# VH-VL binders against o97563, part 1

No score or structure here was measured in a lab: all are predicted.

Target 1, 195 residues: o97563
Amino acid sequence: CSCAPAHPQQHVCHSALAIRAKISSEKVVPASTDPADPQKMIRYEIKQIKMFKGFEKVNDIQYIYTPFDSSLCGVKLEANSQKRYLLTGQILSDGKVFVHLCNYIEPWENLSFLQRESLNHHYHLNCGCQITTCYAVPCTISAPNECLWTDWLLERKLYGYQAQHYVCMKHVDGSCSWYQGRLPLRKEFVDIIQP
Structure headers, positions and changes below count from the first letter of each chain, unless a header shows other numbers; antibody chains are not in Kabat numbers.
ipSAE, averaged over its two directions, is called F for ESMFold2-Fast, E for ESMFold2 and O for OpenDDE. V2 adds 0.75 times the mean of E and O to 0.25 times the DockQ between the complexes of E and O.
Where letters were taken out, [cut] stands.

## First folded at step 9 (VH-VL)

Design f5
Fold by ESMFold2, look of step 9:
Structure f5 (fold): chain C 195 residues (1-195), chain A 117 residues (1-117), chain B 109 residues (1-109)
Amino acid sequence: as target 1 above (195 residues)
Amino acid sequence: QMQLVQSGPEVKKPGTSVKVSCKASGFTFTSSAVQWVRQARGQRLEWIGWIIVDLGNTNYAQKFQERVTITRDMSTSTAYMELSSLRSEDTAVYYCARYDEGSFDYWGQGTMVTVSS
Amino acid sequence: EIVLTQSPGTLSLSPGERATLSCRASQSVSSYYLAWYQQKPGQAPRLLIYGASSRATGIPDRFSGSGSGTDFTLTISRLEPEDFAVYYCQQYDSSPPYTFGQGTKVEIK
C-alpha cells in the first residue's frame, strides 16, 4: 500500500468527511453481496463525538468500513476502547463511510494545538489554497495561492513541524501563505518557503 | 472530570515576585492553551497573557510584557504565571483558563494575590 | 488591540423579563473567537456562549448569542433569580491581546 504524500489540510480538503470518534466494536463482513467476491471489509461501529466536515452527506455516523487486507490499504483501529480518533474518509455511492491507510487518521491525543484549532475553523475554510510538497531544492511557488510544504526537506519527516503547526491561509487578495496561528513563523522555513 | 486547580492565596510585599500555579486534570494538557487573567476588586477582567502548551510559545499584554513570565511543565500538567516587581495595583484575583476547540471552557478557582507593605 | 464595549453598563430588570446585552468591537472579530461569560461575586467566570452563538455544556436554553462582525448580542429570554450577575464578552481573534468588555451588570429591579 503506497500513498501520495499530503499535508493534513489537503487530507481534510480532499476527504468527504472528518470526524472525531471512538471505536465501539469491529466485525469482519463481506465487501459485496457477490458470493464469488472473496474480499472482506472490517466494519467498525463508532460513537461519533464531533463532525468537522461532511454535514451535507451524513448527520451521525454509526459505521465505518475499511479493507480487511492491509495490502488493500486496510487500517487497524483499536476497538472497544476509550481511544478517540481523528478519522478522514470518503462516502461511497451506497452511503457507506470508507476509510483507509492513505487517509489522515490519528489518535486525537496526538494532534497539536493548531491541528485541533484548524479542524474546527481553518482547514475546511482554506481549501482554495494549494499545498505543494518539496523534496529538494530548488523549491519555489508557481502560483500566488500556493504554500510550500517542506517537512521532508528540512526535517526528513513527511509529517513534521508544518504538518503539525501550519495551515495554508487564503488572503483577501486570493494569495495564500503559511499561518501558524498565534505562533511565530520559524526562520528556516521563511528562507526556503519565500526565497 | 476536567479541572483546573490553582495554588493558594499569596500576600506579598512590593518589589517582590509571585508565582501562581494552575494544575490541569481530566483533559489532554499538551494540546491546550492556557490564558491568565486578573480582576481587581470591582473591576473588569484583564487579560495578562497565554501559553500554547505543546510548543511553549507565549503572548503577553503589553502592560505586563516586562514583568510577566508564563511557563508550563508538561510532566505535571501545570501552567505557571510569575509576576515580578509587584506593586499595590497588582492586588487582584488571578485566574487561569484552558483553551480548546474555540473556547475557554474551564477556569481555575482563582488565586488572591495581595500586595501590601 | 481590539476594544470591546458592552452596553448597557447596568440592566435593571425583574425576573421573567427578557435581557438583551450588547458587545461592540472596535474592529471586525470572527464570530468563532467571541465568547460570553457570567460571573457572580467571589466566583470565577463561567462560560455561557462560545463561537458567538453556541451554548457551552450545561447552559440552559434561555441563554442565546448572536451577531457577527463588530456587533454581538447575548439574550436571556426569561430571567431567573440565578441570572442576576455580571456578564462579559471576550474576543480572542488571532492577534493578541485577547480583550474583555467592561461588563454588563444585570440586577434585580
Scores: ipSAE 0.599, ipTM 0.812, lowest interface PAE 1.8, mean pLDDT 89
Fold by OpenDDE, look of step 9:
Structure f5 (fold): chain C 195 residues (1-195), chain A 117 residues (1-117), chain B 109 residues (1-109)
Amino acid sequence: as target 1 above (195 residues)
Amino acid sequence: QMQLVQSGPEVKKPGTSVKVSCKASGFTFTSSAVQWVRQARGQRLEWIGWIIVDLGNTNYAQKFQERVTITRDMSTSTAYMELSSLRSEDTAVYYCARYDEGSFDYWGQGTMVTVSS
Amino acid sequence: EIVLTQSPGTLSLSPGERATLSCRASQSVSSYYLAWYQQKPGQAPRLLIYGASSRATGIPDRFSGSGSGTDFTLTISRLEPEDFAVYYCQQYDSSPPYTFGQGTKVEIK
């Protein structure tokens, strides 16, 4: 399993849903009803605590699905614990909520102040911005609505300083720039898209 | 469970400084912010300033800009408010409050600071 | 700074009655960043409502918040004896200071 590095804001914007949840139990289930399909999935029963994205697509999520095999980017979550997770994922054609290793999945307690704030408001309000991952130099923007994400380049890790402490903000003029969450977002720095 | 415990009452002379502590427990301190608010007897709540814990960024009300310093120690999950050049009008109960998930939901019990000659 | 003006200054009511408290902002405040607190004598403020209309954990259903822009309202549908206290609104939407209203005292008639 290999994933392209992405900023948390990018993950949220490209996911169908984002929730905070506890994992109650896990069960291995067939991937399909086709007996000829040998693929298996892990079905996690969850207790949804809060939804940040996906209100229009799904209400109370009871189950999430992930590939059984790690080679297929299956995610291992701690079931039957008080551990809370931020889960992002997609909704399959059959209505199942699907998560994998390439989704932004983190223990809730590991999130920074800005990340927590951004899940509530900032990320979804600024999905009009393109966050471009810098893999090498030179790295330059190609459009005004683009922010350059340099954590991978400078720190060689998925979630460095920019991922933890910056939001790519959409300005009134359509341009985007990094904002460090020192203060609540000003209205003039948020685009007109409201949830 | 979640709580903020502030240091005990203080009696200070004018011109001196006071440092009030606010110890957090039951939640992830590093992912929060802390505001400080004071209230003189029979008066309204007055905002002093706040600190974003993981960044250490602070902002103060203009009234206190030159006399207040808000800090935090992440290793002990404690926020501090130091007010210098104390005056009699600084006599008040000082509160800390945690900010998380869009609200100041937990408050300390308050610290009485008395400034008198 | 954003000035919050609460009204009335004092509200005299009997148990069982409906209380309506107003908080007016000098400029528009995002609903995400408007809160209501209850304070009893000798106690710290207690969060009642955040995000203008969301009840804090453990807050009874009789408390509700509404409003947007510059006008916000706290409603206590049916006053209980323990609800007689001072109520404050706070905004934290713009640049500091994160100002409070001057408070509304709900007292027993």
Scores: ipSAE 0.790, ipTM 0.897, lowest interface PAE 0.7, mean pLDDT 93

## First folded at step 14 (VH-VL)

Design j2
Fold by OpenDDE, look of step 14:
Structure j2 (fold): chain C 195 residues (1-195), chain A 117 residues (1-117), chain B 109 residues (1-109)
Amino acid sequence: as target 1 above (195 residues)
Amino acid sequence: QMQLVQSGPEVKKPGTSVKVSCKASGFTFTSSAVQWVRQARGQRLEWIGWIIVDLGNTNYAQKFQERVTITRDMSTSTAYMELSSLRSEDTAVYYCARYDEGAFDYWGQGTMVTVSS
Amino acid sequence: EIVLTQSPGTLSLSPGERATLSCRASQSVDSYYLAWYQQKPGQAPRLLIYGASSRATGIPDRFSGSGSGTDFTLTISRLEPEDFAVYYCQQYDLSPPYTFGQGTKVEIK
């Protein structure tokens, strides 16, 4: 399983839901009701702590589903633990909540200050911005509502400085730029590529 | 479960410095911010400054910019507030409070700092 | 800086009565960054309301917050004996300082 790098903001914007939850238990279940389908899934029973996105689609999530096999991008979560996760995912046609390795799934304790703030106040309000991953130079925006994400280019890791400490904010004129949010300390827009 | 425990009371002479500690437990300190607030006897709460823990960025009220330093030690989950050039009017109870998800929801018990000649 | 002005300075009421406290900002404040605290003598402030209208964990439902822009209100629907204290509002929206109001004392009549 391989995933294209995406900024946490993109993950939230492209997901049907985003929640903070604990994992109570896990169970292996059939992927479908078709006996000819040998595929399995892991069903996690969760305790939802908070919902950041998906209010209009689902009220309370009790179960989430992921592929059993890692080759199919299955996610292994720690069940019967007090560990909290940020979970993003999709809602299947049958109403099941589905998560996989390419979703933004992170232990809550690993989130930065701004990421926690952004889940509540920034990400969902700025989904009109396009975040483009820079893989090579030159890297330029194609539209004013685009932010260039350079963590992979500069740090060669999935979630670097920009992923942890910046949000792509939409201006009144429709343009977008990196911002450290409406946080108390500073309100300055930063253009890392073209300062 | 979650709490902030501050250092004990201080008695200082004018012109000296005081450093108050605020130890966090029960939550992820690195993902939080900490503000410092003081209150003289019978007076209103006065904002001193705050620090974003993971970045170490600080901001101070103008009144204290020349005399206050707020720091944090992530390895010990402790925030510090140092106030120099102490004056009698700095006599107050000093509070730390953690910020998480839009709220200063947990406060330390307070540290009494007395400045007298 | 943003100045928060609370009113009234003192509110004298009896148990069971409704208390309405005002916090007015000198300029518009995002409601996400407006909080109310309760402070009793000799104690640290306790968070009551955050985001202008969200009740903190463990806070009784008789406490409620409302408002936006420059005008915010804390309401105690039915005062209990333990509710007589000083109440502060704080904003932390724009650039520092993250100012407090001067406080409203709710005292027993």
Scores: ipSAE 0.861, ipTM 0.921, lowest interface PAE 0.5, mean pLDDT 94
Fold by ESMFold2, look of step 16:
Structure j2 (fold): chain C 195 residues (1-195), chain A 117 residues (1-117), chain B 109 residues (1-109)
Amino acid sequence: as target 1 above (195 residues)
Amino acid sequence: QMQLVQSGPEVKKPGTSVKVSCKASGFTFTSSAVQWVRQARGQRLEWIGWIIVDLGNTNYAQKFQERVTITRDMSTSTAYMELSSLRSEDTAVYYCARYDEGAFDYWGQGTMVTVSS
Amino acid sequence: EIVLTQSPGTLSLSPGERATLSCRASQSVDSYYLAWYQQKPGQAPRLLIYGASSRATGIPDRFSGSGSGTDFTLTISRLEPEDFAVYYCQQYDLSPPYTFGQGTKVEIK
């Protein structure tokens, strides 16, 4: 299983839903009604605590589904616990809520201050901004609504400092730039962005 | 059970410093922010500053910038506000409040600081 | 610095009446960062409304908030005896400092 890199903001913007939930139980179920299909899913029963995105499709979610096999990007969640998760995912054509390893899924307690605030107020309001991965120098803005994502370049991590502490925010004039919540941009990012 | 418990009343002489503590329990302290606000007798609320706990960054109101330091200790889930060069006009009740997900929803009980010679 | 001006300064009403409190900002405030508090003598402020319109936990539904941009309103639909207090608005938009209005005292007529 391999995933294209995406900033947490992109995950929220590209997902049909984003919720905070606990996992109450799990059950292995067939992936389809076809008796010739050997594929299995894990059905997690959840208790939804809060919905950040997805209101237009579902008001409360009882079950989420993921592939049983890790080779098909199945994700293992801790069932029958008080552990709270941020879950992002899609709604399939049959109405099932589907999550997999390539979605943004984190224990809620691992989220930063800015990520929690942005899930509530910033990520979904700024989906008009474009986040572009910067793999190597030189790396420059190609549009005014573009932020350059440099975690891989600077830290060799999928989810580095920008993923944890930055939002690409849209300004009144239609341009976008990184904000670290209520702090100025770090100087190292300014030097890269301004070649 | 979420709460903020502040340190007890202080009586201080002008020119000295005071450090007020604000101990959190019942929530994840590291993903919070804490503001400090004061109120002199019969007066309105006055914002002093705040700290974002996980990054440790602070912002202060201009009038306090040179005299206030807000800190935290993540191992004890405690925020602190230290005000130096105390003056009689600093006599007030000092409050802490925690911020999470758009709200300052929990407030400490207040700490009376009296500055008199 | 964003200045919040509350009006009226004092609102004298009887129990059962509707109270309407105004908070005007000197420049636009993101509604998400606008809150209302109640304060009684000798007590800490109590959060009533956050996000301009969301009630805090345990706040009865007679309290409601509305507004955006520079004009915000707190409404108490039917005053109870325990509602006579001072009310403050606060803004904490992204650019510090965060500021309070000067307060509106709601008192018994």
Scores: ipSAE 0.691, ipTM 0.844, lowest interface PAE 1.3, mean pLDDT 89

Design j6
Fold by ESMFold2, look of step 21:
Structure j6 (fold): chain C 195 residues (1-195), chain A 117 residues (1-117), chain B 109 residues (1-109)
Amino acid sequence: as target 1 above (195 residues)
Amino acid sequence: QMQLVQSGPEVKKPGTSVKVSCKASGFTFTSSAVQWVRQARGQRLEWIGWIIVDLGNTNYAQKFQERVTITRDMSTSTAYMELSSLRSEDTAVYYCARYDEGAFDYWGQGTMVTVSS
Amino acid sequence: EIVLTQSPGTLSLSPGERATLSCRASQSVDSYYLAWYQQKPGQAPRLLIYGASSRATGIPDRFSGSGSGTDFTLTISRLEPEDFAVYYCQQYDYSPPYTFGQGTKVEIK
């Protein structure tokens, strides 16, 4: 299973829903009603604690589904546990909530201050911004609504300093830049993103 | 059980410093922020400053900027506020409160600081 | 600096009456960053309302908040004996400092 890199903001913007939940139980179920279809899914029963996105499509969510097979990007969640998860995912045509390994899924306790704040107040308000991964220098914006994501370049990791501590914010003039409000930008990062 | 427990009352002389502690339990301290607020007898709440715990970023009210230092120790889940060059008008109850998800929802019990000759 | 001005300074009412408390900001405040607190003598402030209109955990539904921009309101629909206290608004929008209003004392007439 291979995932295209995406900033947490992109995950929230591209997902149909974002919730905080506990996992009550799990059950292996058929992927379809066709008994000739060998595909299986895991159905997780959840206790929804809070919804950050998805209000117009669903109310409280009782079940989420993921492929059983890890080669199909199935995700393993700790069932019958006090562990709280941030879950992002899609809603299938039959109304089932679907998640997989390439969604943004994290233990809630691992989220930074700004990630928690942004799930509540920033990510969904700034989906008009484009976040573009910078793999090597030179790296410059190609549009005013673009923020350059440099975690791979500077830290060689998918979720580095920008993923944890910054939001790409839309300004009044329609341009976007990394949020500089409550937290200062690193100087090295600023030198790259402001050509 | 989520709580903030502050250090005990202090009696100080003018010109000295006080350091108040605020120990958190029952929640993820590193993903929160902590504000410090004081209240003199019969007066309104006065914001001193705050700290965003994971990066240690601080901001202070201008009135306190040159005399206050807010810090934290993530290994003990404790925030600190130190106020130097104490004056009699610094006599107040000092509160800490934690911020998460849009709210200052848990407050410490308060620490009485008395500054007198 | 955003100055919050509360009115009235004192509100003398009887149990069962409706209380309406005002908080006015010197410039626009994002409602997400507006909170109301209750404080009784010898106690820490108690969060009532955050995000201008959301009740904190354990707060009775007789407390409600409303408003946006520069004008915010706390309403207590039917005062109970335990509601006689001082009430403060606070803003913590983008730019520090984060400020409180001067308070409204709700007292028994």
Scores: ipSAE 0.672, ipTM 0.847, lowest interface PAE 1.5, mean pLDDT 89
Fold by OpenDDE, look of step 21:
Structure j6 (fold): chain C 195 residues (1-195), chain A 117 residues (1-117), chain B 109 residues (1-109)
Amino acid sequence: as target 1 above (195 residues)
Amino acid sequence: QMQLVQSGPEVKKPGTSVKVSCKASGFTFTSSAVQWVRQARGQRLEWIGWIIVDLGNTNYAQKFQERVTITRDMSTSTAYMELSSLRSEDTAVYYCARYDEGAFDYWGQGTMVTVSS
Amino acid sequence: EIVLTQSPGTLSLSPGERATLSCRASQSVDSYYLAWYQQKPGQAPRLLIYGASSRATGIPDRFSGSGSGTDFTLTISRLEPEDFAVYYCQQYDYSPPYTFGQGTKVEIK
């Protein structure tokens, strides 16, 4: 399984839902009602603590589904634990909430101050911004509503400083720029770091 | 289960410094912020400053900028507020409060600081 | 700095009555960053409302917050004996300081 890297903000913006939850139990289930379909899924029973996104689409999520096989980007979560997760995912055509390895899934305790704040008040308000991942030099914006994500380029890790402490904020004129996580949480923009 | 426990009362002479501690437990300290607020007897709450724990960013009220230092120790989940050049007007109860998800939801029990000759 | 002005200074009411407290900001405040606290003598402030209208954990439903822009309101639908205290609003939207109102004392008539 391989995923295109994405900033946490984009993960939230491109997901149907974002929740904080505990995992109560897990069960292997058929992927479909078709007996000829050998595909299996893991069904996690969850206790939803808070919903950050998806209010209009789903309410009080009880189960989430992921592929059984890791080769299909299945996610292994710790069931029967007090561990809390941030879960982002999609809603399948049959109404099932679906999560996989390419979704932004993190233990709640691993989230930064800004990430916690942004889940509530920043990410969903700035989905009009495009965060572009920089893989190599040169890396330049192609539109004013873009922020360049350089964590991989500069730190050689998927989630670096910008992922943890930056929000791509949209200006009144439609342009976007990085905002460093601090209060006051009014839009204080920093210069875009360009390689 | 979440709580902030502050250090005990202090009696100080004018011109000296006081350092109050605020130990956090029951939550992820590194993902929070901590504000310090004081209150003189019978007076309103007065904001002193705050610190974002993971970044160490601080901001202080202008009144205290030259005398206050707010720090944190992530290894002990403790925030500190040091106030120097103490004056009698600094006599107050000092509170710490944690910030998480848009609110200062947990407060310390307060630390009485008395400045007298 | 943003100045928060609370009114009235003192509110004298009887148990069972409705209390309405006002917090007016000198400039517009994002509702997400407006909070209300209750403080009793000798105690630390207790968070009642955050985000202008969200009740903190464990806060009875008789407490409610509303408002936007420059005008915010804390309402206690039916005062209980334990509700007689001082109430503060705080904003932390703009540049510091994250100012408090001067407080409203709710006392027994």
Scores: ipSAE 0.808, ipTM 0.905, lowest interface PAE 0.6, mean pLDDT 93

